# Designs tried in a protein design chat: VH-VL binders against q0atu2. Part 24

Target 1, 119 residues: q0atu2
Amino acid sequence: MLDKKARIRTSREYRNVFEKGKRLSGRFLIIYYVENALDNNRFGFITNKKIGMAVIRNRIKRQLRAIVREYQGQVKNKHDIVLVARAGIGKSSFEGMEKDYIAIMKKAGLFARNANKID

## First folded at step 14 (VH-VL)

Design jc7
Fold by ESMFold2, look of step 14:
Structure jc7 (fold): chain C 119 residues (1-119), chain A 123 residues (1-123), chain B 108 residues (1-108)
Amino acid sequence: as target 1 above (119 residues)
Amino acid sequence: QVQLVQSGAEVKKPGASVKVSCKASGYTFTEYWMHWAKQAPGQGLEWIGEINPDLGDTNYAQKFQGRVTMTRDTSISTAYMELSRLRSDDTAVYYCARDTGSLFYPTGHFDYWGQGTLVTVSS
Amino acid sequence: QIVLTQSPGTLSLSPGERATLSCRASQSVSSSYLHWYQQKPGQAPRLWIYEASSRATGIPDRFSGSGSGTDFTLTISRLEPEDFATYYCQQYESDPYTFGQGTKLEIK
């Protein structure tokens, strides 16, 4: 799981990202992101009942956390980033979610300037 | 209808712990922040902390840090607040309350409250 | 933390009178984050006014909220017997999300 320091943990912090953040949509995910005043990144996750049953929602949460953890070393610091699962994500594969995440993060310019290509 | 039903009154000795439950019904428990507040006899309201019931992350007022633990069990839509090392000034009614907004867009105001749980710390 | 100071502590008025309840914040609070609750003895608080000026569902239009920055008010244009209760303001500008100490509105 993501380290506690790398998580958005308070309701006010989530609201700040919603209100102040830039938004980018992919096929399965939407990200909101805003600079923070820290030396590190923080990640938040939003899933809702429209995605499916609790078992499905829990699987999606685990998979998204795993994807974020895998690529967190390539993310530019000082950002709060919230991943919002779209309704169709329950039918996606892990690889589909991963590809979508990579594409969105590249489009947002959130990977390091000289980061290697990610497939 | 949306309901928050809390566990019954507790009488505890100083130094003990108490765990208050708050069972939610009539809505999707994991989609709204849950808050806890204290009201000592004849006094106003004091915010204790909040929990994201989906992810389990918590945030506590500094006054309670180190003595309060908030948890939840999503399988029974129930939030818990545990207060340890009880003292006489912990005697109060404890409320759970739900944020009116979503996890991503919380409003910070509470449209549904539990009925309150009286905790009495008696030496 | 942001301290909310309500005044007066007790307000004694008769039905039909106008009541003005004050909430002063130690730091600026956005109107989106200033809320009011009513509480009667033995009951949980009830959301009354949210976002400084919006009435919660079922709250009569004799209640109005106003203010910005550090000064907020709750006004009851013509008191009815059911309006006598304690009123709390609450802020969500920053954690901890504090309440004022309350104004008890009682029958003179």
Scores: ipSAE 0.838, ipTM 0.919, lowest interface PAE 0.6, mean pLDDT 92
Fold by ESMFold2, fold request of step 18:
Structure jc7 (fold): chain C 119 residues (1-119), chain A 123 residues (1-123), chain B 108 residues (1-108)
Amino acid sequence: as target 1 above (119 residues)
Amino acid sequence: QVQLVQSGAEVKKPGASVKVSCKASGYTFTEYWMHWAKQAPGQGLEWIGEINPDLGDTNYAQKFQGRVTMTRDTSISTAYMELSRLRSDDTAVYYCARDTGSLFYPTGHFDYWGQGTLVTVSS
Amino acid sequence: QIVLTQSPGTLSLSPGERATLSCRASQSVSSSYLHWYQQKPGQAPRLWIYEASSRATGIPDRFSGSGSGTDFTLTISRLEPEDFATYYCQQYESDPYTFGQGTKLEIK
């Protein structure tokens, strides 16, 4: 519903996902996810300095946010989800990140039934 | 060596705004949550809010919501706290403080503090 | 909001005495999220005890922390002159991450 409400915004909330979340790895991304007590989803992003220089890290953060925004309507509600960029993500294309995200989210069972998207 | 250096003392009139800076050195600025706290003369510590310096997301205590804005400039490793519509009970020392843990696993305790910035609000 | 109530507000003791400082939370706080700071006049707070019972780097072993749930204690087994300061507890269970009002430990 509200874009601000769809973000993990507090340090304590990030810690909860780390401590309680399930973990799934893809080619470029790792997701951690846990049910929350809200009516909506919240997303967080972690990009460490091993990925590259600041300009590269900022591009990756921007691209991951765009991907999450594109598919957020298909995600089952009541989840806190943190995307962790893997060290090799700096070499990936937008399409590569997007495909990886879709695959991981499907594997986690986080997409709602009857999504009208390819694969 | 980890260090947080804040901007100097300020004297403001009621209704004005103040922007306090907190320059970080000796660590990777974007890897740790930054917090701000208020201490009025002779009073205890009061948490104002926090900022994720990597993403820029903020979270404020309700009593400061609408008057406080926390920002940062990652190119100079500096956090900022702006407080608007100042009144006499905003007279206080304001501190920045760093969480000891990572962005994804913060600890919630603060190992390094700035030296404090005295803001005096007087007519 | 979790309120932390410290007692006593002021504790007047002499060097060599044992000090016991209490921190009571309005609702349960995990031991991992209860921390203590020391502050002297004109100085920034210093992390003292973290996660209820762990001493920060360089903190003498005469300081110990204990407690769980809603009741936490900071104990100083034998007071030294440098220990006279104000001590604050702080919780990280939920935002806002509140501090107690402080216990001022002063020389009798």
Scores: ipSAE 0.869, ipTM 0.933, lowest interface PAE 0.5, mean pLDDT 92
Fold by OpenDDE, fold request of step 18:
Structure jc7 (fold): chain C 119 residues (1-119), chain A 123 residues (1-123), chain B 108 residues (1-108)
Amino acid sequence: as target 1 above (119 residues)
Amino acid sequence: QVQLVQSGAEVKKPGASVKVSCKASGYTFTEYWMHWAKQAPGQGLEWIGEINPDLGDTNYAQKFQGRVTMTRDTSISTAYMELSRLRSDDTAVYYCARDTGSLFYPTGHFDYWGQGTLVTVSS
Amino acid sequence: QIVLTQSPGTLSLSPGERATLSCRASQSVSSSYLHWYQQKPGQAPRLWIYEASSRATGIPDRFSGSGSGTDFTLTISRLEPEDFATYYCQQYESDPYTFGQGTKLEIK
């Protein structure tokens, strides 16, 4: 699990990302991202019943957290980023999900220039 | 239809703890923020805190920090509010309330409320 | 925190009259984050007006909300017997969520 400081935790924080953030869609993920006034990044996660049953949603959440944790050190600082799982993600593999995350984050320009695990 | 059904009235001694439940039905429990509010007898409403039922993240009003714990059991679509170190001024009706908007699009207003749970703290 | 002060504390009127309820914020609140609830004795609050001026589902058009900045108003053009209750304003411009102390609308 991500540290508390690395998580979007309040409704107001989610609302802020929705209202002020930019949106990019990948195959399995939609990301909303906005700069924050902190020195660290915060991540939020959104899953809904369209993803599938509770077991599937829980799996997806675990996998997304794992992916975010793996690459968090390579993400540009001072961003609030919300990952929204798309309906098809329930049928995706972890690798597919990871690739989608990397692709969409790259498209958003959120990876640091010196990142070496995203090629 | 959307319903929030809370647990029954409680009578507690000072220093004790109380845990109120709020069972949700008629919607996907994990897709909406759940809030709790306090209303002392003859008084107005006071916001206690919120919980993200999907992730378990909580945010409490400073007044209740250190004494309140909000949790949820997604398997039974139930939210819980536990208040510890009870004192007389904790005597109140406690409400759970759903944010009108979804988790990502919270609106900040509450469209459905539980029926309330009276908690009486007396020596 | 943002303090919401409602006035008057009690408003005594008769059916058919116009009611004006005030909610003043200690600092500016976006209209999007100012809401009103109605509560009757022994019942839970009910969402009444949201985003300052939008009526919740099923709310009669005799109810209206207005205002911006620090001053908001709930108006009932012609009071009906069922309108007598306590009304609360609520904001979430910033943490924490806060409510006004309420205005009790009672029958004269």
Scores: ipSAE 0.918, ipTM 0.957, lowest interface PAE 0.5, mean pLDDT 95
Fold by OpenDDE, look of step 14:
Structure jc7 (fold): chain C 119 residues (1-119), chain A 123 residues (1-123), chain B 108 residues (1-108)
Amino acid sequence: as target 1 above (119 residues)
Amino acid sequence: QVQLVQSGAEVKKPGASVKVSCKASGYTFTEYWMHWAKQAPGQGLEWIGEINPDLGDTNYAQKFQGRVTMTRDTSISTAYMELSRLRSDDTAVYYCARDTGSLFYPTGHFDYWGQGTLVTVSS
Amino acid sequence: QIVLTQSPGTLSLSPGERATLSCRASQSVSSSYLHWYQQKPGQAPRLWIYEASSRATGIPDRFSGSGSGTDFTLTISRLEPEDFATYYCQQYESDPYTFGQGTKLEIK
């Protein structure tokens, strides 16, 4: 799982991303992102009952964390990024989620120029 | 109707641990930050920490760092606060309280509170 | 941390009188992050005023909140018997969450 340092862990941190961050919507994900004063990125995750039952939500969280871990080394530094799962994500495949994540992160310009796993 | 129901009063000896529970109902437990506060007898309120019930992430006041552990069981919508290495000045009523806002949009104020749990630490 | 200092510590008044409770912050607090609670003996605190000036659900209009920066005020225009309690201010401007030490409003 994501290192504690790589996670948004406090209510204040989440609120800060909401208040100060930019918003982009994908098919399955909405991302809010803002620069932080750290040397590392932090990720947050939001799921709600709209995406499905607890089993589904847990699966989605696990999958999103896996995706974030896979690409975290290619994301520009000094960002707090919150991923909000959209209602349709419960019916998506992992590959679909991954594709959506990559697309939305590219749109946000959050990948480093030398990123090599975002084709 | 939103309700937070806490476990009963505890009597502990110094050095022991206490685990207080807070069962939530009437709302989606995993969609609101849960907070804990301490109130010593005749004293004011003191914030202990918060937990994200969905992810389990916690944030504690520095005063309680190293002694407090907040957890949750989402299957029964219950939050827990464990305080270890108890001392006399830990004697207090402990409250769980829900943030009014959602996980992503926390408001920083608490709209629903548990009834409180008295923890008495005495030798 | 942001220290909230409430004054007076105890306020003795009679029903029908006007009550003014002060909460002073050690540093600037946004109105959105300053809140008030009422607590009666043996009971849990209850959200009373949020975001400096908004009444929580069910709170009578005789209660009002105001202020900005470092100075905030809770006012009760005409005290009712049920209003006698301890009032706490609370901030969420920065970690950690902090409360004022409280003002006890008691019957004169």
Scores: ipSAE 0.906, ipTM 0.953, lowest interface PAE 0.5, mean pLDDT 95
Fold by ESMFold2, fold request of step 18:
Structure jc7 (fold): chain C 119 residues (1-119), chain A 123 residues (1-123), chain B 108 residues (1-108)
Amino acid sequence: as target 1 above (119 residues)
Amino acid sequence: QVQLVQSGAEVKKPGASVKVSCKASGYTFTEYWMHWAKQAPGQGLEWIGEINPDLGDTNYAQKFQGRVTMTRDTSISTAYMELSRLRSDDTAVYYCARDTGSLFYPTGHFDYWGQGTLVTVSS
Amino acid sequence: QIVLTQSPGTLSLSPGERATLSCRASQSVSSSYLHWYQQKPGQAPRLWIYEASSRATGIPDRFSGSGSGTDFTLTISRLEPEDFATYYCQQYESDPYTFGQGTKLEIK
């Protein structure tokens, strides 16, 4: 579970990432990311009803939060990052989502150079 | 037909807590930010805070930090605002209001409001 | 926080007259984040003008909004009896998302 400091908590902050963030698409996820004025990262999550019923959407949210929490120590600081679930994500395995997340975070240049040593 | 229906008026003693509900209908509750505002008798509107009803994250005006808790129950499309350690200047009408935009692209203006809940704090 | 100061506090006019309501912000507010509401006694506020100049659905064209930066105006070109109410501006530039204290438009 992500600490409150590491979450995007306000509507205005979400809008800022949408308006000013860079966008990079993976197979199951889209990330939007922008530098912030803090010393830390913040993460947000967007899932909509087209992904599936509430049980499915809640499972996806829990799984994405778990993936982000596992790798958050490897992410370069000072970024607001919003993960947007693509419509096909409900058919993906947890491992598939995790692989997709790692790939798009690397493509975005958001992992620190020594991330593998920190876990 | 979008509606926000709030719980009824309450009379409380100083030091008590109150929990106001706001039941949403006619739209997908979890896709829009929800806000709460206070209007003391004869006074203007004061923003209290907001909640992301999908994730449950909240953001409160500093004046209310430590006394307000906003929650929701997505199974019944209902938002809640609880105010603790009540004092006489908490006497007011409390409104819930919906942002017109999406969770990721909110507009910051509110197209639907609840009818208001009068909370009276008196000895 | 951004303070919105509305003037005048009360504006007494007759039907048929032109009304000008002012909202001044303590810091610059993008026009996209300045909104106006109308409220009548015993009722919830109603979205009236959004993004400084756009009328909400069903709002008559005698209402217009303008302004930028720190100075915003709501104008009613010819007052109708139903226009007498309190008007609030609201900002979304930064949290807390504050309202002005209101201008009460009352019949002379």
Scores: ipSAE 0.866, ipTM 0.932, lowest interface PAE 0.5, mean pLDDT 93

Design jc7
Fold by OpenDDE, fold request of step 18:
Structure jc7 (fold): chain C 119 residues (1-119), chain A 123 residues (1-123), chain B 108 residues (1-108)
Amino acid sequence: as target 1 above (119 residues)
Amino acid sequence: QVQLVQSGAEVKKPGASVKVSCKASGYTFTEYWMHWAKQAPGQGLEWIGEINPDLGDTNYAQKFQGRVTMTRDTSISTAYMELSRLRSDDTAVYYCARDTGSLFYPTGHFDYWGQGTLVTVSS
Amino acid sequence: QIVLTQSPGTLSLSPGERATLSCRASQSVSSSYLHWYQQKPGQAPRLWIYEASSRATGIPDRFSGSGSGTDFTLTISRLEPEDFATYYCQQYESDPYTFGQGTKLEIK
């Protein structure tokens, strides 16, 4: 799991992202992102029953966290980012999910210019 | 229909711990923030903390930090609040309450409440 | 933290009268984050007014909420016997969640 410092953990923090953030939709993910007043990024995750049973949801959460961790160092700082899993993600492969994450984050302009693991 | 059913009344000695349960039904447990509140006898309401039932993330009021632990068992749609190192002023009715909005969009107000659990701390 | 101060502490009125309950915040609170609850003895609180002025499901028209900034009001146009209870305001502008100390509306 992500470090506590790197997680959106409170309802107020989630509310802030959803209220003030920008929204972008990918194939498997929707991201909400907004600048924060910190020096680090924080990530949140939203899953629901539409993506599948508990086992599937848990797998998706683990995979999303793994993806976020892998690319965390390449994301521009000072952002709160919430990943919302879409219904189709339950049937996606890890590679497909990762590809979608990279694509949507690029579209959002959230990767640093010197990022080298996103191609 | 949405329902929150809490565990029964507890009587504890000072220094002991108490764990109150809140079983949710009538909705998807993991899709709504769960909150806990304290109400001392004849007093008002005091927010204790919140838990994200899906991820397990918690946020506690400073007053309770270090003594309160909120957990959940998603398999049985049950939230738990454990309060340790009990003292006399912990005597109160404790409520679980659901955020009206989903995790996707929390609203900050509580539409459904448990019936409350009386915890009595006395020597 | 944001402190909510309700006034009066106790309000004694008769059925048919108008009731005005005040909730004052120590700092500005968005109307979206100010809510009211009703509580009767031996019962859990019930959401009554949300977002300062919206009535919860099933709440009669005689109840209304208003206000902005630091001053909020719950008004009951004509009191019914079942309206006598304790009312709490609550904010979610900032952590932690906080409640007012409550106004007890009792029968005169």
Scores: ipSAE 0.919, ipTM 0.958, lowest interface PAE 0.5, mean pLDDT 95

